Miniprotein binders against Pentatricopeptide repeat-containing protein At3g56030, mitochondrial. Designs and how they scored, part 8

Target 1, 310 residues: Pentatricopeptide repeat-containing protein At3g56030, mitochondrial, of Arabidopsis thaliana (Mouse-ear cress) (q9ly43)
Amino acid sequence: STVNPNPTASPGRRTCVEFDNLIFKAGSSGDFEAVRRLLNSRVVNACFNTTATFKFLTNTDSYSSSLEDLRRILPQTDAGYTRKHSYETLIARLCKLGRIDDALVLINDMAIGEFGLSTCVFHPILNTLTKKNRIEEAWRVVELMRSHAIPVDVTSYNYFLTSHCYDGDVAEASRVLRKMEEEEEGVMSPDTRTYDALVLGACKSGRVEAAMAILRRMEEEGLSVLYATHAHVIGEMVESGYYALSVEFVMAYAGKDKRLDEENLGSLASKLIKRKRFKEAKMVLKEMSVRGLRMGDALREFHEKNVLQS

## First folded at step 2 (miniprotein)

Design q5 (from T1, 14 letters changed)
Fold by ESMFold2-Fast, scan of step 2:
Structure q5 (fold): chain B 310 residues (1-310), chain A 83 residues (1-83)
Amino acid sequence: as target 1 above (310 residues)
Amino acid sequence: TPEDKIRELIEYARELIERARELLDEGDYERARLLLDYAIKFLEWALELAKSLGNEELIREIEKLLEEVEKLRQEIEEKISKE
C-alpha cells in the first residue's frame, strides 16, 4: 500500500515523493553513498520511507550486488528510527520480490547490530510464506522469533489461520488456535481478522451456512465487520450456485451503510451477470436503482438495456 | 464424509473446552474465555453442517456442548467479579 505524503512538509522542503525519486535515481546508478545520505536527511525533513523507497531493487543479476551494497551502508545510517525503519522497508521489499533468504539475512543483521528488531519486522515474511503455502518455513520463522525473544502476536498467527482456513484444513487451523493459547505474553483475543479467516475457511470449504453463522456471531460480539468478510460469503454463494440465497443475503444486510451496499449489490450483480443469472441480476440492479446506489459503467449499461426497458 | 467432518469439529471444540476448564482452575480467566470463543466458532460450524444433513443426533450433541460452553462462560464471569 502507498504511504501518504508527509502532511507537515513545507513548500521548498523535499517531500516523501521527492526523496523516493532521488533514492531511486541514486540506487539505479549504483551511488549507495548518496542513498545513505538521502535516508539520513529524509527524517530531518519529516519524511518517511514509503513502499517506493527501495523499488530500484529487482530480481536481476545487478540486484545481488545492490543488496550487498545496501547491507554495507544501512549500519552507517543514523541510529534509532532511520536505521530501524530502513531495514523494515527493505525487508518488506525483499519479501515482495520473493527473496525470503535475503530478508532473513537482514533480520540477522538487525539482531547482531541491535538495530531494534521487533515483531512487525517478521510480518511481511510470515505473510509471504503462508500465502505461498510454505508453512514449514513459516513455522521456522516463528521459532526464529522465539530465539530472539520477539513476541508472536495475533497478526502473526492470523497469517497461519488464514492460510489453513483458505485450504479448508480444520485440523491445522485448530492446531494454530492451540498454539495461540500457549503464548506467555498475554491473552490472544479473537479480532476482526481472526473471524474473517474463519469465515474465509468456511466459504472455501463450501460451508455457506457455517460462514453465515460465524458472521452472525462476529456481529453479536460487537466486532467491526470487514467489507472483505461480506465479499467472501457473497463470492462463495455464487460459486456454489446459491443464487437466490445470495440475493436474500445482500438484501438482509442492506440499508445500514451506503458504501457497503454499493460494494455488495454491485459485486453480486456483476457475478450473477457473468454466470448468466439475468433474472437475479435484474432484481439486484432494480434494488440498487430504488436505493439510489451508484453503479459502475458496465452495470449501468446492462441496467439501461435490460432493466429500464422492462 | 460430511459426518466425519462434523465429528472432527466437535472433537476440536471438546479439546478447547477441556483446556478452558484447566485455565479457569488456574485463574487465567481471559485465556479461558478466548478458548471458549474458539470452541463456539467450531460448534456453530458443526451445527450448520449437522442441520444441512438433517442429523438429529449430531444436532443434539452439538447443542448440548453449546449449553456447556455457556455455563462455563457464566462461571468465568462470576470468578472475575469476585477478584
Scores: ipSAE 0.000, ipTM 0.155, lowest interface PAE 19.6, mean pLDDT 77

Design r1 (from T1, 13 letters changed)
Fold by ESMFold2-Fast, scan of step 2:
Structure r1 (fold): chain B 310 residues (1-310), chain A 83 residues (1-83)
Amino acid sequence: as target 1 above (310 residues)
Amino acid sequence: TPEDKIRELIEIARELIELAREFLDEGDYEEARELLDLAIEVLELALEEAKSLGNEELIREIEKLLEEVEKLRQEIEEKISKE
């Protein structure tokens, strides 16, 4: 029998998905020496850990043994970036599993081992706790940050602001802002996420005028306004019956970002049509056409039938 | 050379950014964010080395990539906020 060689143009490198699959298989079989080797070799192949890297770690069988095996091998991974990132990825995975106590143990391991403990390690923990409305535990994590001399950044406070603002709890949001102002080492400047949380709170409390004032302040400070911030304001204006104001808002902020404009005007037009506010909807669709903004199929059909002569 | 090592780090960061864009397009926002965080770490290492060498061209290239990562992080943040 003759073998016809089929030459390939280039040898394939292992992809991040392939590394995730290999690590999953090794971890599931208890071969943590293979996990260690794969974590080390992944960086060499320009592949990095993802949230899927530690998917073999679950809340069921081997929970205690798998985590303890990982705690044993992680200090043995290559020092620097590989080790630091492996800890960070595992902490994020534990947070997704709701295993906060285990994530805190790994933070302690990083601190004791001098493995590059930093503010970003605490972000997934604070995010998870605040999203689950476990606010007291989240504040205890902030105290843990302080005990390790890790600066509490604006991003950390933004998790609390977003949580309280989402609940419409303006009083608690105000307390968080006061804590930010009292932070001596971090003379904190509000960022785009801080203002987004405040706008969300104003909208949830039905205070459209306050939300507009906050947006004006963001622009005065030269901050970019997030798509989410615009969505909060537009949604609240429409829910509260401020149809003319919603049109004025999207027109006033149009012309800076084409994707934002398509999102804002398209979303507003759809909401106005749903509420049978056809006059305002037609104004928005005309502006989309004039500015050359893309319309989805439903809006294009409505525009052709009701705005363009048919 | 030290410049070759820095260029290798820059290429690694570019691969991470491209992979993050793929995860973002697939709706895997958490995976995309992790990859961008990795790109920042790699680019910060490259930036330290480039500054140590005084290579202004490499410094500018790295800073431009850091700006690209920041824009993508904002896009992911906005997508997560909408879900």
Scores: ipSAE 0.000, ipTM 0.156, lowest interface PAE 19.5, mean pLDDT 75

Design r2 (from T1, 13 letters changed)
Fold by ESMFold2-Fast, scan of step 2:
Structure r2 (fold): chain B 310 residues (1-310), chain A 83 residues (1-83)
Amino acid sequence: as target 1 above (310 residues)
Amino acid sequence: TPEDKIRELIEEARELIDWAREILDEGDYEVARELLDYAIDLLEEALEEAKSLGNEELIREIEKLLEEVEKLRQEIEEKISKE
């Protein structure tokens, strides 16, 4: 199908959509010389490849030569970032299609051709394999990275960590974290996503105290605590019946970000009301009022009837 | 589904952010900035749609990515000031 430019989008976005549309038409018709010319032309127009650039490549491709044609023309595109990014984008597309073996072939092409193989080209394949719970194959990809002297970065480890934490597999998550910690200080540092995964894992296993300890460590490391991380902790506290602790938590972390405060206190108040924990809910709503935080319609109505007029 | 469209915008933004990170490491600050600006456009569109749906999970994921983009933009400004 054809792609229509969004008239309210930035000029650069509109131009990229136009190139994607031309590449889609050329690729769909088997005109790979046109595909090559269009990929090169992107540099002149300061465009880059997008999710739609290789959309013509599908699992239902009637002639299985499309990938072979791309493998022939990609080395003939302009050297440098343009060629490297084209390979990276195609590998990501193949991963979305579940064509893992084909993606690995392209990684090998990049290595043999010395086309700037880097950590980023491995991210889509690790992400896909860990999401599909193909963990053993994912670790073989890590070994492939090492064989090419490509550093295994925190993002790569985070894919494994998130997968195990989502499953509540504390033993495997701990094993991954241990591997990360064995690196020298400054070589591999846990980031916000690492700690978010660990908080998620603690919550999935019902370990509120562990989740709190991890959050405290994030703050000690000077990392930004995201809205999602707070939401994991609040949700688990309420689910597990730690109502007083949940109030203490949102109060202790209030005052840094007004939007976060509105989200945290508002969400908690709603959850407490649903559980008929009116005493705790009133405390939260009163604090929202004192801090000048905005309430949704339902909370404002409850507050006016049960707190403000009381 | 509406959720699938939002997830497609998020995935496209993630790809732009990853490429911007690579370009930033190689010293092309102008190109990295342009890629991040495009990612912001996509994330803002995704955020508006997620808010319209009332999907708190998607809203938080998008806000997480917007924080990452702001961090990268700050890194670009810091590196420019060092030149």
Scores: ipSAE 0.000, ipTM 0.265, lowest interface PAE 13.1, mean pLDDT 78

## First folded at step 5 (miniprotein)

Design QA1
Fold by ESMFold2-Fast, scan of step 5:
Structure QA1 (fold): chain B 310 residues (1-310), chain A 96 residues (1-96)
Amino acid sequence: as target 1 above (310 residues)
Amino acid sequence: SPAERLLLIMEFLILMARQLAEEGDLDEAAELVRLAAEYMREFAERTGDPEDRRLADEMERLAREFEQAARSGDVRKAIELALQLLELAYEVVRRL
């Protein structure tokens, strides 16, 4: 075939970092016409907005002027992906700065202008509000989504679920799960992050056996167990005095991911040493050695002195 | 399926309630047992299976007894009821 679709990046194409630097310079100098042009030209260079694109927008400068200038130019960016993604990125930046009311103003701008308002636009707002334990405001945002006929997805509910589970509020977490099940059939199904949140809730409540039951069910459903989920379980087992069970847990999951194994066994060995559970710690360190897993300096020193020299 | 996930959540809630009852946190345990019974009822309504409805009726009865035990501070009775609920949950899951 002589057809060349040019699948690789063109020589001399500006990178996303280069576009972010140019936009930072233009925005910092108040050249919002340059910002608009740069946002449009990203599409030509197959470059996308990043978390750094609107970094010139801060709480310490005259952001009242900068935000109003952005509100003026964003409707003038190229329709479709460019405009929608620019709104999404700016909303995420405002949420990062704690400027929730300003983010809601931009959502209203998107709705009025018909600029592709969708579920993912609301994710940064729900994430920020739930992480700050502003749960009632987060539910009002869900009602705003419904008022615009925007579907509430698993990711949106997972923010609420994670927040309640982090606080060990299993009853509220269960009510969120019930709301997820009340959504239209085939639209809302618990995913890996949903089960991760349940494991977190069990661990924060001190219920290790419940956490283990959830992990078994995740595996039976063919769902992947996240690194964070392992860390939650290991931490809670040690905190609650389930030392033998913690060794059994890390051994049962060993052999599939070398990096995860290094983190799991290394973290467990360190925690066991701090609790003066030397017999369990030595078992873990011996297994690390047998599997060729890397140890940090403190664990290597302990291993050499107490396992290899004993 | 979505309906089958209601059973997994129901089982999780009963496991949590048993541990809470063993720790003496009966009011919280009773709330989780009540929620578990609601999930089982919803599952039974979705399947339309007479046996699932019977199991939901039984779980609701045990949940009411659990609430009574919690109200009276009867930890031993609450633990006994939690174990009965867990056995019932396993019976339901075994039917899949």
Scores: ipSAE 0.056, ipTM 0.557, lowest interface PAE 6.2, mean pLDDT 80

Design QA11 (from QA1 with L83M E87D Y90W)
Fold by ESMFold2-Fast, scan of step 5:
Structure QA11 (fold): chain B 310 residues (1-310), chain A 96 residues (1-96)
Amino acid sequence: as target 1 above (310 residues)
Amino acid sequence: SPAERLLLIMEFLILMARQLAEEGDLDEAAELVRLAAEYMREFAERTGDPEDRRLADEMERLAREFEQAARSGDVRKAIELAMQLLDLAWEVVRRL
């Protein structure tokens, strides 16, 4: 985890949820001096900021005044972990709200104040920009990282790789891979998300067999396969007409995660029915029933009429 | 293993290069083929297997021929070489 310290709350001490509730109340009422004191006391009580810490900050008429108040009090929080983590948490919240320019202002505040600027501060910004297909701005953020001597890590490049692969832009995905190789003379090592992006790229380019090979190798290496990766492989197999192969794929990888299986088999059955591949759809639905997997209403109705009564 | 991850990237790059060659984008395809050959060389050096080194030599030869085809704009030859590179990549994987 990125949460440090890793505390265990003692009996009678405030919990992270209790601190979040107090901060929500203080922030909602405009009491930013109370917010500052709560942020300081949180770490002393072995608690930490969560995704809910700055939930009071929303895209309303009070947004600008609340942000200005936060920018005034954050430099006054205790130096070190408290101040650094509070900036990181607020930047993530601003990114969730789509306020990228304001997040960049906070990064500048951290840099000027020497408040422990690090790679992880840039991740939510790169993630948001690449997901919104604002690629030129995302590369300018990478340039900003370099100007502050912040290393561009695998996670940062993975956001670009995933975005281009999602759009089927094989040429740009290739350029990102080359940039990753150039970092630290090839010391950068691919991780699970890099392989997930490669699978997505293979699927979008119509390379179903390559996608299957990568997934098999990920499992052999003990790497976790993301839910999105399975969805892309299944979707591409069906789109390309590999109906029998899609059933084989889903069956071969079933049995490890019940929720993943419900999504995979359910999605596959639905796609096969839409393409009028009823023989393959019935096989999938029968397997869902045998495994005790939940079906949505449409699949349950189809199953009762066409599989259980066949 | 870490060494085997190099083969995944190599195979992926060759598959992408084939698509780019089919689209007539030979300069980009040539860059991916060159990078794939570099990954194969690193794999061979990590295994120390003489056969892996021989296969790396073969892939480097095909990569040089691909670059020549790209410089001359010979799309058909580039696609043929990409297919040969893919067959070679599969032969390497089959030895695992």
Scores: ipSAE 0.007, ipTM 0.280, lowest interface PAE 9.6, mean pLDDT 78

Design QA3 (from QA1 with L8W)
Fold by ESMFold2-Fast, scan of step 5:
Structure QA3 (fold): chain B 310 residues (1-310), chain A 96 residues (1-96)
Amino acid sequence: as target 1 above (310 residues)
Amino acid sequence: SPAERLLWIMEFLILMARQLAEEGDLDEAAELVRLAAEYMREFAERTGDPEDRRLADEMERLAREFEQAARSGDVRKAIELALQLLELAYEVVRRL
């Protein structure tokens, strides 16, 4: 598909990896003027900041000058895209390190300097806090967004929804959905990822029928069910011991996309073999053979020894 | 439509509540039933349809009865009410 090309630098220009290596070297040596120049030149060379761009910043720097030096140089980077994305990337790095208070300081810097503070800046903070089950702090961050007139988007609410759904707390997940409907800006309608979270929540709580109801409604309404939605259903059904239902699910949704079928039936067969559910695994492998679906080496070996020779 | 998707969540919550009631977890089931009734009310307010408002009134009534059954630990009554709520949910969705 041309909609997701493999991004590489043009001949004669530096790659994103080369910029990350140069920035790592400069930052590690304390040359923050070089860091600033590299951040500016990166955009001119059509390269993007990556998760590795600020890798030189570590937890041992919590009392060091490195963050202070970055706070000094970031306002001096080229205005607009470069400065905004440099702040976004650094905030994401701080969140990965668990340095939430430092990330909030940078958000304040962006607000005071009018450096293009937007919803995306808050995503890593909400994601980190909700994954750590620091829910009250995450809601305080949402209030901070509102205080700056920053719209709270579906992605922001999906972090809360996924966290509650992962815990099997469908009641709290439902309250999050109600809060989404109360938002002023944009269309706060559940999206495919919202429904994915509800399916995950139902599966985690052992409520396969509720998960199937959401999936059936999506299919009936002509909504595109993402590959990840199928993977969650298969994984959680097997993990929760719903082996027969996992086979029924995969068989019911087979026949639309050969690659999706290969992934779904292959993944299910592998998981069933790992759980020593050999009867169900053999049924899945037989169906793969009947449909002409490709098997990986391990499944092909199991199929030859246990299905074709039986 | 965005309003119609409120009904998907309502149906999901009722299905979850039925399963919880069957397992005897009546307090959690009652909370999901209450939330389902809230989603139905919001849908009725958005449509302004008198029939949708009547259905929301009925779901609220069943939700209150479910809460009473949950407080008294009456699992059988809670399951009966959950099935009535599910039938009502299907009636609402069929109107789309």
Scores: ipSAE 0.294, ipTM 0.688, lowest interface PAE 3.1, mean pLDDT 81

Design QA4 (from QA1 with L8Y I9L M16L)
Fold by ESMFold2-Fast, scan of step 5:
Structure QA4 (fold): chain B 310 residues (1-310), chain A 96 residues (1-96)
Amino acid sequence: as target 1 above (310 residues)
Amino acid sequence: SPAERLLYLMEFLILLARQLAEEGDLDEAAELVRLAAEYMREFAERTGDPEDRRLADEMERLAREFEQAARSGDVRKAIELALQLLELAYEVVRRL
């Protein structure tokens, strides 16, 4: 009878937010027994820890004792998924705060405990260290992984690869890629992030042909090409003077994602106008108009003055 | 140096081509191998070193053989050629 079959999970999402708010309030007030109870009950309600769960933990001295309290209560949470996931979530929060030494202490707590470590526990640490260009420390974390018989995965190597490619250091990036090839192929198959880093490295080195070849391969594999990858390829094509090729590139990838198309064609048109490549810019703006893509104010003004009067 | 970056890009492309050959994607692997040989040639032209030109000739020969294996769908032969190209790439980079 008039049953609405709409399976909206709105109550489930609200429950997760509600638990985060309750844990924030309890942690902020120093009620860690309440934090323990909330972590246990949250899982029973099919609501899991989020990036906001330990948001009450900050870099202020007033919250330094909170880590000691968390280390005391976490071993007292329900064994299995609840306990493991709570440690993983807290380690990720500490890494986001730049508290790497504290994160390593928690990894040691997990290792001493009666449950195993997984590679995903080390990912936030490697990500933070490589982003801060603390490469030597990051490699020591890799050695820590090996000492616990945790295999170094594609994601772990991708942090190093991305860091070096971002700096345009193709020599170091190549050295990381050689290390990946020393592993068994089935374990170290490149993923979308590996290809994204390599495209970035090729672009930073001014090698548009290499970047284009890698992108064609990603498309053939059915891998999603990230927005940042498109932006870097387009930017480098224009910087290197490959104006006609840049137009061909954005046209070839157009039609799959309207928002990506607006960003790609809009960014390209702006860069071409800045370079006074008006013929190519007009072609891009005409295509944006034909496809019904939104233009920013500056592009719309240029289009009205220079294209719509043709 | 800017010239040395050509060798590192050449090495990148050959490492990717080997992975693609192992996955059976020979046409794209052949394109990456061809591009790698072009970068090696550009490096050899910039240095003017007779040994670099000889190594570029060798890489171009292996790239042509790889193209033929790819056209015939010979995955085993393509993988063997990719390994030879990788050995050549390492030899070239070691000379820096």
Scores: ipSAE 0.109, ipTM 0.615, lowest interface PAE 3.6, mean pLDDT 80

Design QB1
Fold by ESMFold2-Fast, scan of step 5:
Structure QB1 (fold): chain B 310 residues (1-310), chain A 96 residues (1-96)
Amino acid sequence: as target 1 above (310 residues)
Amino acid sequence: STAEELLREMERLIQEAIRLAEQGDLRRAIELVLQAAEKMYEFARRTGDPEDRRLALIMEFLALMFEQLAREGDVDEAIELARLLLEYAREVVQRL
């Protein structure tokens, strides 16, 4: 993103790792005054909290009051971005640990203290609840957002849409789309993740051609296609017996992103081998070799065996 | 004119699909809903408007979901989805 103009000064990314290590040591030793100072100084050095910042907080520290100590010091961090971002990062960590009730307590702390409560702090909670199929609780969180006059955005609805599409629950997916229409604040415009959910829904319904049409429209509109979107289409093509089409699809998208190519061609080759579609599998493996793409041990063994035999 | 005709035909197709579904003619209802989505896509192609293209994508998804709900026997849910499609269609037509 940004280039450091002073080459002898610590680079931003490296400094963020250093801050995470210092905070981990301070938090692990119960030195929460040091944690507070480190959170304050981090922003001064143009660094940001990461997913590792509150790694010292675990489910096994139930005998320590680490969360209560954090609740005491966070209001004492510098007002504005530092305080807001620290709350957001801690809420995300609690969600990752499955501690949803604790995350909601922090949201209440932010609301009472007027610490910049906004839509973004609710995203990790909605994501975690919908992924765990705790859908009714997730909708209660949406009601909590409304009670605080926090707008429910496309990202929030995308979590619900993706969950229902993944389960092939067409009725609930349609209900989510209807609720997006009924939103009173702002304009609800689909984004990359909305289209990914629609592609997933089409795939889970066995509608390969529809999924391809949706993907094509997404590209025509200039939207970035996620790696997961390709995986959904490839998986459904193989499941439905469109083997030749799956090879054609993967080849058409090859050459722009080496990591995407390794995921797409590798996954397709493995699935084709499992289904004993050796002719198509060999074509994919040959293309991987020509492009210099990495193969896992099983694919490498299969490729070498077939090359030696031919 | 031609683009306006596509939108009005789309609205009529959805209205007829709802009537057919309520009468138990799910096969024809599905055909008409899918045809309506195609007309929205054709409209979007002619306007070149990104928002029209996004709406065409949403309507295609809703049409596919209507098909699955109808085939699974969730007829009341399918009809509710078709009514949502009709609301979208009317919104676009009223903007003409």
Scores: ipSAE 0.100, ipTM 0.511, lowest interface PAE 4.5, mean pLDDT 80

Design QB12 (from QB1 with I30A L34W Y41R)
Fold by ESMFold2-Fast, scan of step 5:
Structure QB12 (fold): chain B 310 residues (1-310), chain A 96 residues (1-96)
Amino acid sequence: as target 1 above (310 residues)
Amino acid sequence: STAEELLREMERLIQEAIRLAEQGDLRRAAELVWQAAEKMREFARRTGDPEDRRLALIMEFLALMFEQLAREGDVDEAIELARLLLEYAREVVQRL
C-alpha cells in the first residue's frame, strides 16, 4: 500500500538525509534487498527521494552490475507513488551522470511494466540534452513521448527555449514558442519560466531595454518574478557597461521583498567592485546599510574600509 | 469581419516596416513593428484562442528586439527579424 507523501518529517522519525545515508551504505555494499526495503519505508516516514538517494551509482562502478540490480528490485518496490518516484529519481541521477541511454532503458522498463510513466520522467533527459546543445536528440525524446501518448508540457518546451535564448538565437527561440502553439488542444500558456527564458534571451543578445520590457509584461500578467529573472537583467546591464542604469534599476525595484533586495543589491555591488566601479558600488552599499539589508563578509569589509572609513 | 481586418492591417504594417528598414529608417520601422504586434494582441484578445495568444507573445518579443536593434542602427539584423515577423503574420492571414 502507498501513503500520500508529506515533505515535512515528524519529530523522532528518520529524516530524508538519514534515509539517503542508509541507502548509500546499502547500495555501496551491494545489498539491494536493503535498498528496496528502505525505498518502501521512506514514503511511510513522509520522506522523499532526494538528489543524494542514488549517489552510490557512479561512473566508476560497473555499468552493468549496479544498474542491473536496480532494474531487478525497482519493479518489486511498493506499487504507486513509491515505485514511480524511485524510477524518476534514478532516471534523474543517470541523466546527471550523462548516462542518457541507460535512462531511456529505464523509461522503456516503466512503459512495459505500466509503472506510471508520465511527463515528469522525461524532464531530466530533456534538460540534460538541451544544456549540452544536443538539440536533435532532445527532439527525438519528444517524439518518444508522443509515441507513448505522454503530453509535452510547458516545462519541456522551456528547456528548448532556454537553450536557444542562452545562445541569443531569437529566431530559434521564437520557433520553439510557435511549436508550443501547435500542440494538441492548445492548453499551453507561458509561465514564469517561459518569461525568464525570454528575458535571458534579450540579455544574451545585449538588448537590456527589451529585457526590461519583457519583465514589465510578466508583472502585468500577474506572474511572480523569479530572482533569476532580476539577476539576468542586472548581469547584462553591468556586462554592457550600463552601470548607472543598473543602480537605478535595483533602487526602483527595492522595497517589496527583503530577500530579493539583499540578493539584487549584494550581487550588483559585488559585480561593480569587480569592474572597479567604486563610485556606483559605494552608492549600492550605502543603500544596503540604510535599508538594513544583510551584506556578505567581502562586501561588509569593503564597506567598512571604503565607505565608512576609506 | 473586424477581427480579420486587424490581421490584414498587421501584415501591411510589417511589409511597410521592412520597406522603411531597407531605406534605413529604423525608428519608423520599429514604430510600425510594435503597432503590428499590438494588433495581433488585440486579435488574440477577441478570439480567446490560446494559439493566437501565443503568436501575440512571439510577435511582441520580436518587436521588442527590433526596437533595440533600431536604436543601435543594426539595419541588416532588423530586416531579418522583420522578415521573420512577416512569415508569422502571413501564416495567420492565410487561415482567414
Scores: ipSAE 0.034, ipTM 0.542, lowest interface PAE 6.0, mean pLDDT 80

